VH-VL binders against q0aze0. Designs and how they scored, part 286

Target 1, 268 residues: q0aze0
Amino acid sequence: MKIILVNNRFKENTEKKAQEIAGQLSALNVEVIIDNGLDEPYAGTVDFIMVLGGDGTMLRAARRYGQRAIPVLGVNMGTVGFLSNIEINELAEYLPLILREEYSLEARMMLEVAVFQQQSLLTRVFCLNELLLRSNSPRMLSFALEISGQKLEPYRGDGLIVSTTTGSTAYSLSAGGPIADPQLDAFIVTPVASHIINKRPLVVSPEREISLHLLEEREAIIGIDGQIKMDFGAENRVLIKRAPHPLLMVNLKAKPFFTSIDRSLQRQ
Key: E = the ipSAE of ESMFold2; O = the ipSAE of OpenDDE; V2 = 0.75 times the mean of E and O plus 0.25 times the DockQ between their complexes.

## First folded at step 13 (VH-VL)

Design X13 (framework fv_ragifilimab; at its last look DockQ between E and O 0.03; V2 from the best seeds 0.00; counts 0 for: pae O 10.9 > 2, placed apart)
Fold by OpenDDE, look of step 13:
Structure X13 (fold): chain C 268 residues (1-268), chain A 122 residues (1-122), chain B 113 residues (1-113)
Amino acid sequence: as target 1 above (268 residues)
Amino acid sequence: QVQLVQSGAEVKKPGASVKVSCKGSGYTFTGYYMYWVRQAPGQGLEWIGVINPDSGGTTYNQKFKDRATMTVDKSISTAYMELSRLRSDDTAVYYCARGHEYETYYDYFDLWGQGTLVTVSS
Amino acid sequence: DIVMTQSPDSLAVSLGERATINCKSSQSVLYDSNNKNYLTWYQQKPGQPPKLLIYWASYRESGVPDRFSGSGSGTDFTLTISSLQAEDVAVYHCQQYYSTPLTFGQGTKLEIK
């Protein structure tokens, strides 16, 4: 068995814990790769990914490895979030199950985000939570939204969020978006401070394609999962699709989503 | 022979930039993190940052994040550290140092360059 | 940031005598999970870069003479040279790698009395 440990070497002693766990796994004849964020994603085949930390670390892991259809376990290390399944102090208890591959998987839809400059592809990224388009100034943006070739009325506001159902409890929620069942595949399109008071969030089929571009010569920013930032201008287009592969989240411990919403949100 | 060889001494004016090079030999250059540390005259050591020579991934001391830039040229096993907007208190010997091997990430250093003196004076 | 403070700043010791250098961290550098101290010692001779002596507070680097030893835990650490030799004249530095930013002591200058 080969396992990737994903951590942040500079936060919450995740680096030290990763080293400790790596030693334990090695003693059990498990091959271990550690990803602390400084390295490129490990290119070799692996059987399991263990994420040590909070939601941010999980998001990074998802972007780096989610397209490879590898089971991903979130191990919380003292943070509050929605994406961890077990606590670090529970790992020893569940380790035998992991090694025996006795766990269930929950498929979570990811976004495929492609950013273009005219006809040239600048970048393509898979992400678990959301794509954000926002103004880079105090002024509002005017931008066009197309869904499966259907041109909606121009948006006027600070920006727009296109989120997965997993991401519905992240920035989309802060912007007034609905809370979505993570077992549902859908796009959540949430306006950010729209000039139109009655502009409502949209729930869009995962079979559709979403396109965004600016309608004026202004500077904007693309944000991905709150961790990637990219300049976005009038010459740029963004295409959003359902990723071809979902993130396979490991479920070792039952975590009822709806009964935990109030508790989780209260802690944030 | 396993060694790090740095570029020669530099004299700069305030406000200028300096770029120091560090060439590794005798070992797998991309297999070890490269650290940068400086030492002002008669003072202790100060950590600047770390780079992964294989991926180019970097982490900086917040003190230098806006002024220091670390890069690598893998084809010639060379790491670079550029410091901009130089001031008098940047006068120091700058060292590259090899960290622990790939995938262990312990931040102590078993191999050092000979150091590069950078003098900032009006 | 973890502040590392060495003591003394300088000392003179006779040849063959014991030299003791202390290093104190403002926070513990002991990791409870693996019970290791993230502390290292370097030797720096005049005109040369630092040389690794001790890591994990008490482990001697390969090639380092037996007369060098590291001890301590938590916040208080000690580098000991059991019998000072002429080639041991140098500045000694402690460093923590428990958390970023990595920080060093101010250095201790060791001379022959």
Scores: ipSAE 0.000, ipTM 0.475, lowest interface PAE 10.9, mean pLDDT 90
Fold by ESMFold2, look of step 13:
Structure X13 (fold): chain C 268 residues (1-268), chain A 122 residues (1-122), chain B 113 residues (1-113)
Amino acid sequence: as target 1 above (268 residues)
Amino acid sequence: QVQLVQSGAEVKKPGASVKVSCKGSGYTFTGYYMYWVRQAPGQGLEWIGVINPDSGGTTYNQKFKDRATMTVDKSISTAYMELSRLRSDDTAVYYCARGHEYETYYDYFDLWGQGTLVTVSS
Amino acid sequence: DIVMTQSPDSLAVSLGERATINCKSSQSVLYDSNNKNYLTWYQQKPGQPPKLLIYWASYRESGVPDRFSGSGSGTDFTLTISSLQAEDVAVYHCQQYYSTPLTFGQGTKLEIK
């Protein structure tokens, strides 16, 4: 069995723990690849991904590996979030179940984001929580939203969030979007500080394609999961659709989403 | 070994064009953005543009957009930068460079070619 | 465009002493969402391409000696060489990668005093 152990090198406690766990697994004849975030994603075949850290580390793991249809386990190392399943001090208890593959999987929709300059593809990225379009200056944006070729009335404001249901508890929530059940597949489209009063959040079928472009020259950015930043201007267009594969999250321990919402949001 | 190898030095007359090549080896060529940067004698570094080697998509520094053309040939892992309507102030060393991040189109550079001196004189 | 200004233009430092090079951007290169400064330092010797030293303002590239360090945030950044070695004689450049066009400082020439 070969696993990827994902940590964040800039958090010393995850690096030490990753090394300890890798040693334990190696003693059980499990091959371990450590991804601390500094090198290219491991390109070879693996059976399981273990993420040591908080939601931010899971977001990076999802972007790097989420399209490979490999089970991903979130192991919390401190701050309780929405994407971990077990605590680090519980890992020894659950490790036999992991090795015997005695767990269930919960699929989480991801976004596929393609950014163009005119007709040329600049980049294609995947994300678990959201794409943010926002102004990169004191001035508002005027921008067009198209959903499967249907042009909505123009938007004007600070920007727009296109999130998954998993991302509904992230930036989308702060911008006034609904909390969504992460078992649903949907886009949640949430305006950011809209000056057009009837631009309410939209819940959109995961089979739709969403397109954004600016209607006037302004400095804007595209943010991905709050971690990746890209310039966005009048010559750019972004196309968003459901990613080909969901993130397959390992479920070892029951995690009651609805009864934990307030605690998870307060600790985030 | 991971490396970028550029074509040799060139001497050109004003008004001509030059095309510099940059061959990448030892890594997944289409997985990284390719950048072009120049350095005039005794001067600092100046970014020309970036190309996505997989799609061919480009972004140019506005200063060069009318004269520079970046292309790739994926089959031989080679990028090209052509600068037209050369002037004497285009005399510089031209570098190709690789970005460090697989998924972004603007970055800093963790791998540089050896440089190609282009001299523009009458 | 984000203008990068280095100081000093040249610097002479005795062997084994500390060298300090500053870089200022005309606007912030800090992205609030990830709290990263999009600022990099390069070393360049005559006839050679630049060599990456520091990325994200403060992180040493693999293989770079620990006498090199970067610090600063927002608009003000510093490269420090804690104990100058003879092989450190070079021109040093800062670069921002927050916005296109990507821009470099004018360079700082470091010499042995």
Scores: ipSAE 0.431, ipTM 0.781, lowest interface PAE 3.8, mean pLDDT 88
ESMFold2 (binder alone), look of step 13: mean pLDDT 94; pTM 0.956

Design X14 (framework fv_ragifilimab; at its last fold request DockQ between E and O 0.91; V2 from the best seeds 0.84)
Fold by OpenDDE, fold request of step 14:
Order: C-alpha cells, then structure tokens, then sequence
Structure X14 (fold): chain C 268 residues (1-268), chain A 122 residues (1-122), chain B 113 residues (1-113)
C-alpha cells in the first residue's frame, strides 16, 4: 500500500504529525509520501490520501489530487470544519480499517473552472468549494451571466459566487446562499452585494454550463476556494462546468451533516 | 536535477528579431507557468509575460504586447520568446523563470534559467 | 501598474552588522481573502540569475540562511540580514505578484564597508 500524507508546511504541528504518522505507517510496511505543498504533486500511483489539518488543507488536496480518483480522508487537527471525517486522536483506531480498505466512499462534485483571455486558456483548475468573482474596488461590477447559453440580464453587484453543494457551507453561506445537502450535485449561484441583496441565489443543474465576463473596462478578481487569486478583466471570460470526476471522500465514521451544520451555526 | 537551460548569446541589428529558447528538465514542464524577464545592463528586472505551457495561453506586459511572442514545444519541454523590431534599448539579459504555483500565474519565481544576453547594435 | 520602490539604491555594511533594505509598493499587495502579502525578495550575484530568498513577504525559501528575514505588510516591506557575511554581497530585488503586470523594484546593491 502507498499513502500520501497531505499537510500544511506553514502549520508546524501538522508537519510534525505527518512525520510521526509516516514513521508509524512505514513500520507497517506502508510506503508513504508527505506532501506539504512545497513540491509538485506526486505523479505516481497511490492507494490512499490522508489530509492532516482543516478544511483549507482538504481544499488544497482536492485541487491537487481530486482528478485522480483516489480515496481522500480528512483527519481533523482540532479545527472547526465540514470536510474532515475523523479526529487525529481517532486515527490509530481506524488505521486497521484503512489498511484493509474497509470503508465507504462519498462522491462530492467538483467544479471545473476555465479562465480565458480571448481564445487563450490561461488557467484550468478543479475545485471543491467555489469560484468567486468580485470587484477589486468599492464600485459594483457589471458582468454578463450565461447559463447553458441563456443570457441573463446584465448583473450589477459586488460579485458572484458559483459553488458546489459542498461549498454551500463556505463563503456562499455568508453571502446568503442556501445550505445544500452535500449528497446532491448542483451549482449554487449566489449574488454578492455590499448593500441590499436584490437577487436570489440560483440552484442550477450540474448538466449546465455557467459563463461570466465583464461588461466594462475594469479589473476584477477571481478567487478559488479562498486560496487562489487570479486577475479578471474585460478581455477575460470564465467557463464553469461540473468536473468530469468527483472527489472520493472516505467515510469511516458517520457524520450527520444536518446536525453538524446546525451546531456550527450556533457557534457563529 | 531541476533546471532551466537557455540558448546562447545573440547579437542583432536594429529592426531584426530574436528568438530565445528555454528548456526545462527535472520536473513536469506543463505543470508550471513559464515567465520571461529581462534585465538591461546595470538596471532592474522587467517582466515580459507568462505562458501556460500546457494550454499555450499567454498574457503579456502591455509594453511588449505588440513585439513579444511566447510559445512552447511540449514535446521537448522547451519555451520560446521572440522579440521583434529590436532596438538598442532591448539590449539585456533575458531570463526564463518558473512559477511556484500551477493554479495561477500571479506567482513568484523559484527557478531561473542562466540568462541569454541579447545585444542590439548597428 | 503597481510601482515598486526600493531604498536605498546602494548600501555598505560592515561584516557582522545588520543590513536593512526597504521596498514600498504604490498600492497594497495584501490579499484580504487569504491574508497573504504577494511580495517576494531575490538575491542576485554578479553574472548570475536572481535567486529566490523570501516569498509571501516573510517566508524563507529552503536553503536560505536564517540570518535573512522578511517583514512588512500592505505597502511597506523590509529585508533584513541580521549579521552580514561576505557571501551576501549582491543586488537584492523585491517583486510583487498581486496583479499584472508583475513588477520589480529597481534593486539595491549591498556591499561590504
């Protein structure tokens, strides 16, 4: 068996824990690769990915490895989040099940985001939570939104979020988007406005395509999962589709979504 | 070993074109953005543009948009930068550089070529 | 365009003493979403390409001695060498990658006094 341990090099506790776990796994004759984000993703075949940390680390891992159809287990390191399945203190208990491949998988839809400059593809990424288009100034943006070729009325606002159902509990929620069952596949299109929100969020079939482009000579920003930043101007367009592959999240322990979200919201 | 190796020094006349090559090795060539930066003698660094080696997508510094052309040959892990209508103030060392992040071109450079001196003189 | 301005243009420091180089951006290079400063420092020795020293304003690249440190946020940044060594003689460059075009400072030449 070959396992990738994903951690955050900027969090020393996760680095140390990754090394510790690597030693334990090696003692069990498991080949281990540690990915702290410093180097390029491991290109070889692996059987399992453990993500050590919080939701942020999971999002990064999903972007790096989600296209490879590898089971991904979120191991929480004491943070609040929705993307981890077990706690770090539980890893020893569940390790035998992992090694015997006795677990279930939950497929989570990902976004395929393609950013173009005219006809040139600048960036293509797969992400688990959302794409954010936002103004880089206090002024509202004017942009065109198309869904499966249907041109909506020009949008004027601070920005727009296109989220997966997984991402519904992330920034989309803060912007007034609906909480979605992660077992559903859908786009959630949530308007972002600094003042009164006049537009309602849209729940869109994953079979559709979403395109955005600015209607003015201004600069904007595209954010991916709150971690990746890109420029977005009048010559750019973005195309959003369902990724051809879901993220395969490992389910070792039952984690009731609706109870968890209710509890989390009480803390905010 | 991870490295970028550039083509040799060039001497050109005003009005001519120059094409500099940059070969990557030791890493996944298509997995990182390739940047071009130049440095005039005794001066600072100037960004020319960036190319996605996988898609061929490019964006240029507006200053060079009409004269610079970046391309790639993925089969040999080589990037090219061509600068046309050369003038004396184009005399500089031209560098290719690799970005650290593959998901955005808004990035810093963690790997540099050795540089290519381009001299433009009558 | 974001203009990067370094100070001083040249600096002479005695061996073992602290060297300080400043870099200012014409606008903030702090991204509020990830709370990171899109600022990097390079070291360039004569006849060589630039070498990455600091990224995200304050993180050292692997292999960089701990006497090098980066600090600052928003528009004001500083590269510090706590105890100057002979091998530190070079030109130092700051660069922003917050937005295109990517831009550099004019460079600071560091010499031994």
Amino acid sequence: as target 1 above (268 residues)
Amino acid sequence: QVQLVQSGAEVKKPGASVKVSCKGSGYTFTGYYMYWVRQAPGQGLEWIGVINPDSGGTTYNQKFKDRATMTVDKSISTAYMELSRLRSDDTAVYYCARGHEYETYLDYFDLWGQGTLVTVSS
Amino acid sequence: DIVMTQSPDSLAVSLGERATINCKSSQSVLYDSDNKNYLTWYQQKPGQPPKLLIYWASYRESGVPDRFSGSGSGTDFTLTISSLQAEDVAVYHCQQYYSTPLTFGQGTKLEIK
Scores: ipSAE 0.881, ipTM 0.936, lowest interface PAE 0.5, mean pLDDT 95
Fold by ESMFold2, look of step 13:
Structure X14 (fold): chain C 268 residues (1-268), chain A 122 residues (1-122), chain B 113 residues (1-113)
Amino acid sequence: as target 1 above (268 residues)
Amino acid sequence: QVQLVQSGAEVKKPGASVKVSCKGSGYTFTGYYMYWVRQAPGQGLEWIGVINPDSGGTTYNQKFKDRATMTVDKSISTAYMELSRLRSDDTAVYYCARGHEYETYLDYFDLWGQGTLVTVSS
Amino acid sequence: DIVMTQSPDSLAVSLGERATINCKSSQSVLYDSDNKNYLTWYQQKPGQPPKLLIYWASYRESGVPDRFSGSGSGTDFTLTISSLQAEDVAVYHCQQYYSTPLTFGQGTKLEIK
């Protein structure tokens, strides 16, 4: 069995723990690849991905490996988030189940984001939480939103968030979007500080294609999961679709979403 | 083993074009953005543009948008930069460089080619 | 365009002494969403291409000696060489990657005094 162990090299506690766990797994004849963010994503075939850290580390793992249809387990290292399943002190208890592949999977929709320069594809990236379009200055943006070729009335404001249901508790929530059950597949489209009073958040079928472009020459930013940054200008457009594969999250221990909402939001 | 190897020095007359090649080896060529940067003699570094070697998509420094063309041949892991309507102030060492990651072109460069001197003189 | 200004333009430092090079951007290169400074330092020895030293303002690239360190945030950044060695004679460049066009400082030439 081959496992990728994902940690954040810039947090010393996760790096040390990853090395300890890798040693323990190697002693059980499990081949371990450590991904601390330094090198390319591992390209070879693996059976399982274990993420040591908080939601931010899970977001990076999802972008790197989510399209490979490999089980991904979130292991919390202290701060309770929305994407971990077990605590680090419980790992020994659950390790036999992991090795025997005795667990269930929860599918989480991802976004596929394509940014064009004029007619040429400049970048394509996957996203677990959200795409943020926002102004890169105090001036507001004027931009067009199209949903499956249907042009909505122009937007004016600070920007727009296109999120998954998993991302409904991230930036979308702060911008006035709904909390959504992460088991639903949908886009949530949330305006950011809209100057048009009838622009409400939209919940959109995952089968739709969403397109954005600026209507005036302005400096804007595309942000992905709060971790990837790109320029966005008048000659750019972005196309957003449901990604070909969901993130397959391992469920070893029940983590009731609805009973934990207030505690998780208070922590953050 | 991981390296970028550029074509040799060029001497050109004003008004001509030059095409510099950059071959990547020892890594997944299409897995990183490729950048072009130049350095005039005794001066600093100047970014020309970036190309996504998987899609062929590009964005240029506006200073060069009308004269520079970046392309890629994936089958031989080679990037190209062509600069047209050369002027004497285009005399510089031209470098290719590899970005750190694939997800964005707003990036720093962890691998550089050896450089190609282009001299423009009458 | 974000203008990167280095100081000094050249610097002579005795072997074993501390060298300090400054870089200032015309606007902040700190991205609020990830709290990272999009600033990198390169070393360029005579006749060679630049070599990556420091990324995200303060993180050393693999294989870079411990005597190199980066610090600063927002618009003001510093590269420090704690104990200068003979092989450190080079031109040092800062680069921002907060927005395109990607821009570099003019370079600082470091010499042994």
Scores: ipSAE 0.761, ipTM 0.890, lowest interface PAE 1.3, mean pLDDT 91
ESMFold2 (binder alone), look of step 13: mean pLDDT 95; pTM 0.961
OpenDDE, look of step 13: ipSAE 0.668; ipTM 0.885
ESMFold2, fold request of step 14: ipSAE 0.747, 0.749, 0.746; ipTM 0.885, 0.886, 0.886
ESMFold2 (binder alone), fold request of step 14: mean pLDDT 94, 94, 94; pTM 0.959, 0.959, 0.959
OpenDDE, fold request of step 14: ipSAE 0.006, 0.870; ipTM 0.461, 0.932

Design X15 (framework fv_ragifilimab; at its last look DockQ between E and O 0.04; V2 from the best seeds 0.00; counts 0 for: pae O 13.5 > 2, placed apart)
Fold by ESMFold2, look of step 13:
Structure X15 (fold): chain C 268 residues (1-268), chain A 122 residues (1-122), chain B 113 residues (1-113)
Amino acid sequence: as target 1 above (268 residues)
Amino acid sequence: QVQLVQSGAEVKKPGASVKVSCKGSGYTFTGYYMYWVRQAPGQGLEWIGVINPDSGGTYYNQKFKDRATMTVDKSISTAYMELSRLRSDDTAVYYCARGHEYETYLDYFDLWGQGTLVTVSS
Amino acid sequence: DIVMTQSPDSLAVSLGERATINCKSSQSVLYDSNNKNYLTWYQQKPGQPPKLLIYWASYRESGVPDRFSGSGSGTDFTLTISSLQAEDVAVYHCQQYYSTPLTFGQGTKLEIK
């Protein structure tokens, strides 16, 4: 059995724990690959991914491995969030179940984002939470949103968020979007500081294609999961679709979404 | 071994073009952005542009947009940069470089080619 | 374009002494969403390509000696060599990657006094 341990190289305590867990697994003749973000994603076949850290580390793991249909377990390392399933001090208790593959999976929709320079595809990335289009200056943006070829009236404001239902509790929420059940597949389109009074958040079928481009020259940024940034200008457009595969999140310990909302939101 | 190996030095006349090659090995060539940077003698570094080796998509520094052409041949893990209508101030060492992350072109470079000297003289 | 200005253009430092090189950007290179400074330092010896030293302003690349450190945020950044060794004689460049075009400082030549 081959397992990837994902940690964050900027969080020293996760590196130590990853080495400790790798040793424990090696003693059980499990092959372990450590991904701390320094190297390219491991390309070979693996059976399981264990993420050591908070929601930010899970977001990176989802972008790297989410399209490969590999079970991914979030292990909390000291901060409560929405994407961990067990605590690090519980790992020894659950390790036998992991090795016997005695767990369930919860599918979480991801976005596929394609950014074009003129007609040329420059960037294709996946994300678990959201794409943010944001002004990179004090001036507001004027931009067009199309949903499956249907042109909406122009937007004016600081930007726009296109999120998954998983991302509904992230930046989308801060911008006034709804909390969504993560078991739903949908886009949530949330304006950021809109100067157009009738621009409400939209909940959109995951079968739709979403397109964005600027209507006048401005400096803007595309942000992915709050972690990756790209320039966005008048010669760019972005297309957003449901990714081909969902993230397969491992469920070892029950974490009822609705009864835990208040505790989970304390992190945000 | 992870490395970028560039083509050899070239001498060109003004008005000609030059095409520099850069072969990547020891890593997934299409998994990282490839950059071109030049350095005139005794001067600093200047970014020319970036190419996505998977899609072939490019983004050029405005200074070079009408004269530079970046391409890749994925089958041999090789990137190319062609600069046309050469001038004497194009005399420089031309480098290819690899970004450290694969998700964005706004990046720093953790791997550099050895450089290709291009001399433009009458 | 974000202009990167290094100071000094050249400096001489005695072996074992501390060297300090500054880099200033014309605009902030801090991305609030991830709280990262998009600033990197390279070392370049004669006839060689640049070599990565410091990324995200303050993180040392693997294999780089502990005497190298980076600091600063926003627009003002510093590379420090705590105890200069002979092998540290080189030109040092800062680079921003906050926005295109990607830009470099003009370089700082470090020599032994």
Scores: ipSAE 0.751, ipTM 0.886, lowest interface PAE 1.4, mean pLDDT 91
Fold by OpenDDE, look of step 13:
Structure X15 (fold): chain C 268 residues (1-268), chain A 122 residues (1-122), chain B 113 residues (1-113)
Amino acid sequence: as target 1 above (268 residues)
Amino acid sequence: QVQLVQSGAEVKKPGASVKVSCKGSGYTFTGYYMYWVRQAPGQGLEWIGVINPDSGGTYYNQKFKDRATMTVDKSISTAYMELSRLRSDDTAVYYCARGHEYETYLDYFDLWGQGTLVTVSS
Amino acid sequence: DIVMTQSPDSLAVSLGERATINCKSSQSVLYDSNNKNYLTWYQQKPGQPPKLLIYWASYRESGVPDRFSGSGSGTDFTLTISSLQAEDVAVYHCQQYYSTPLTFGQGTKLEIK
């Protein structure tokens, strides 16, 4: 068995813990690769990914490895979030199950985000939570939203969020988006401070494609999962569709989503 | 022989930039993190940052984040550290130092370059 | 940031005598999970880069003479040279690698009395 440990070497002692766990796994004849965020994603084949930390670390892991259809386990290390399955102090208990591959998987839809300049692809990213388009100035943006070739009325506001159902409890929620069942595949399109008071979030089929571009010569920013940032201007276009592979989240411990929403939100 | 060899001494004016090189030999250059540390005259050591020579990934001391740039040329097993907007208190000997093997993440250094004196004066 | 403070700043010891250098961290550098202290000692001779002596507070680097030893735990650490030799004249530095930013003591200059 070969496992990737994903951590942040500079945060919350996750590096030290990763080192400890790596030693334990090695003693059990398990091959271990550690990804602390400093390195490029490991290119080799692996059987399991263990994420040590909070939601942010999980998001990074998802972007780096989610397209490979590898089981991903979130191990919380003292943070509050929605994406961890077990606590770090429970790892020893569940380690035998992991090694025997006795666990359930939950598929979570990811976004495929492609950013273009004219006809040239600038970047393509898979992400678990959301794509954010926002103004880079105090002024509102005017931008066009197209869904499966259907041109909607122009949006005017601070920005727009396109989120997965997993991401519904992240920035989309803060912007007034609905809470969605993570077992449902759908896009959530949430306006950010829209000038149109009655502009409501849209729930869109995962079979559709979403396109965004600016309608004026203004500077904006594209944000991915709150961690990647890039400039976005009138010459740019973003295309969003369902990623070809979901993130396979490991479910070792039952964690009911709806009964834990209030608890999780109160802690944030 | 396992060694790190750095570029020669530099004299710069305030506001200028300096780029120090560090060439590794005798070992797998991309297998070890490369650290940069400086030492002002008669003072202690100060950590600048770290780079993964294989991936090019970097992390900087917050103090230097806006002025220091670390890079590598793997083809010649050479690491570079550039410091911009130099001031008098940047006068120091700058060292490259090898950390532990990849994925051990032990931030102490078993191999050092000979050091590069950078003098910033009007 | 973890502040490392060495004491004394300088000391003179006679040949063959014991030299003791202390290092104090503003926070514990003991990792509870593995019970290791993330503390290292370096020796720096004039005109030379630092040389690794001790890691994990008490482990001697390969090739380092037995007269060098490290001790301590938590926030208080000590480098001891049991019998000072002429070649031991140097500045000694402690460093923590428990958390970033990595930080060093101010150094201790050891001379022969």
Scores: ipSAE 0.000, ipTM 0.466, lowest interface PAE 13.5, mean pLDDT 90
ESMFold2 (binder alone), look of step 13: mean pLDDT 94; pTM 0.960

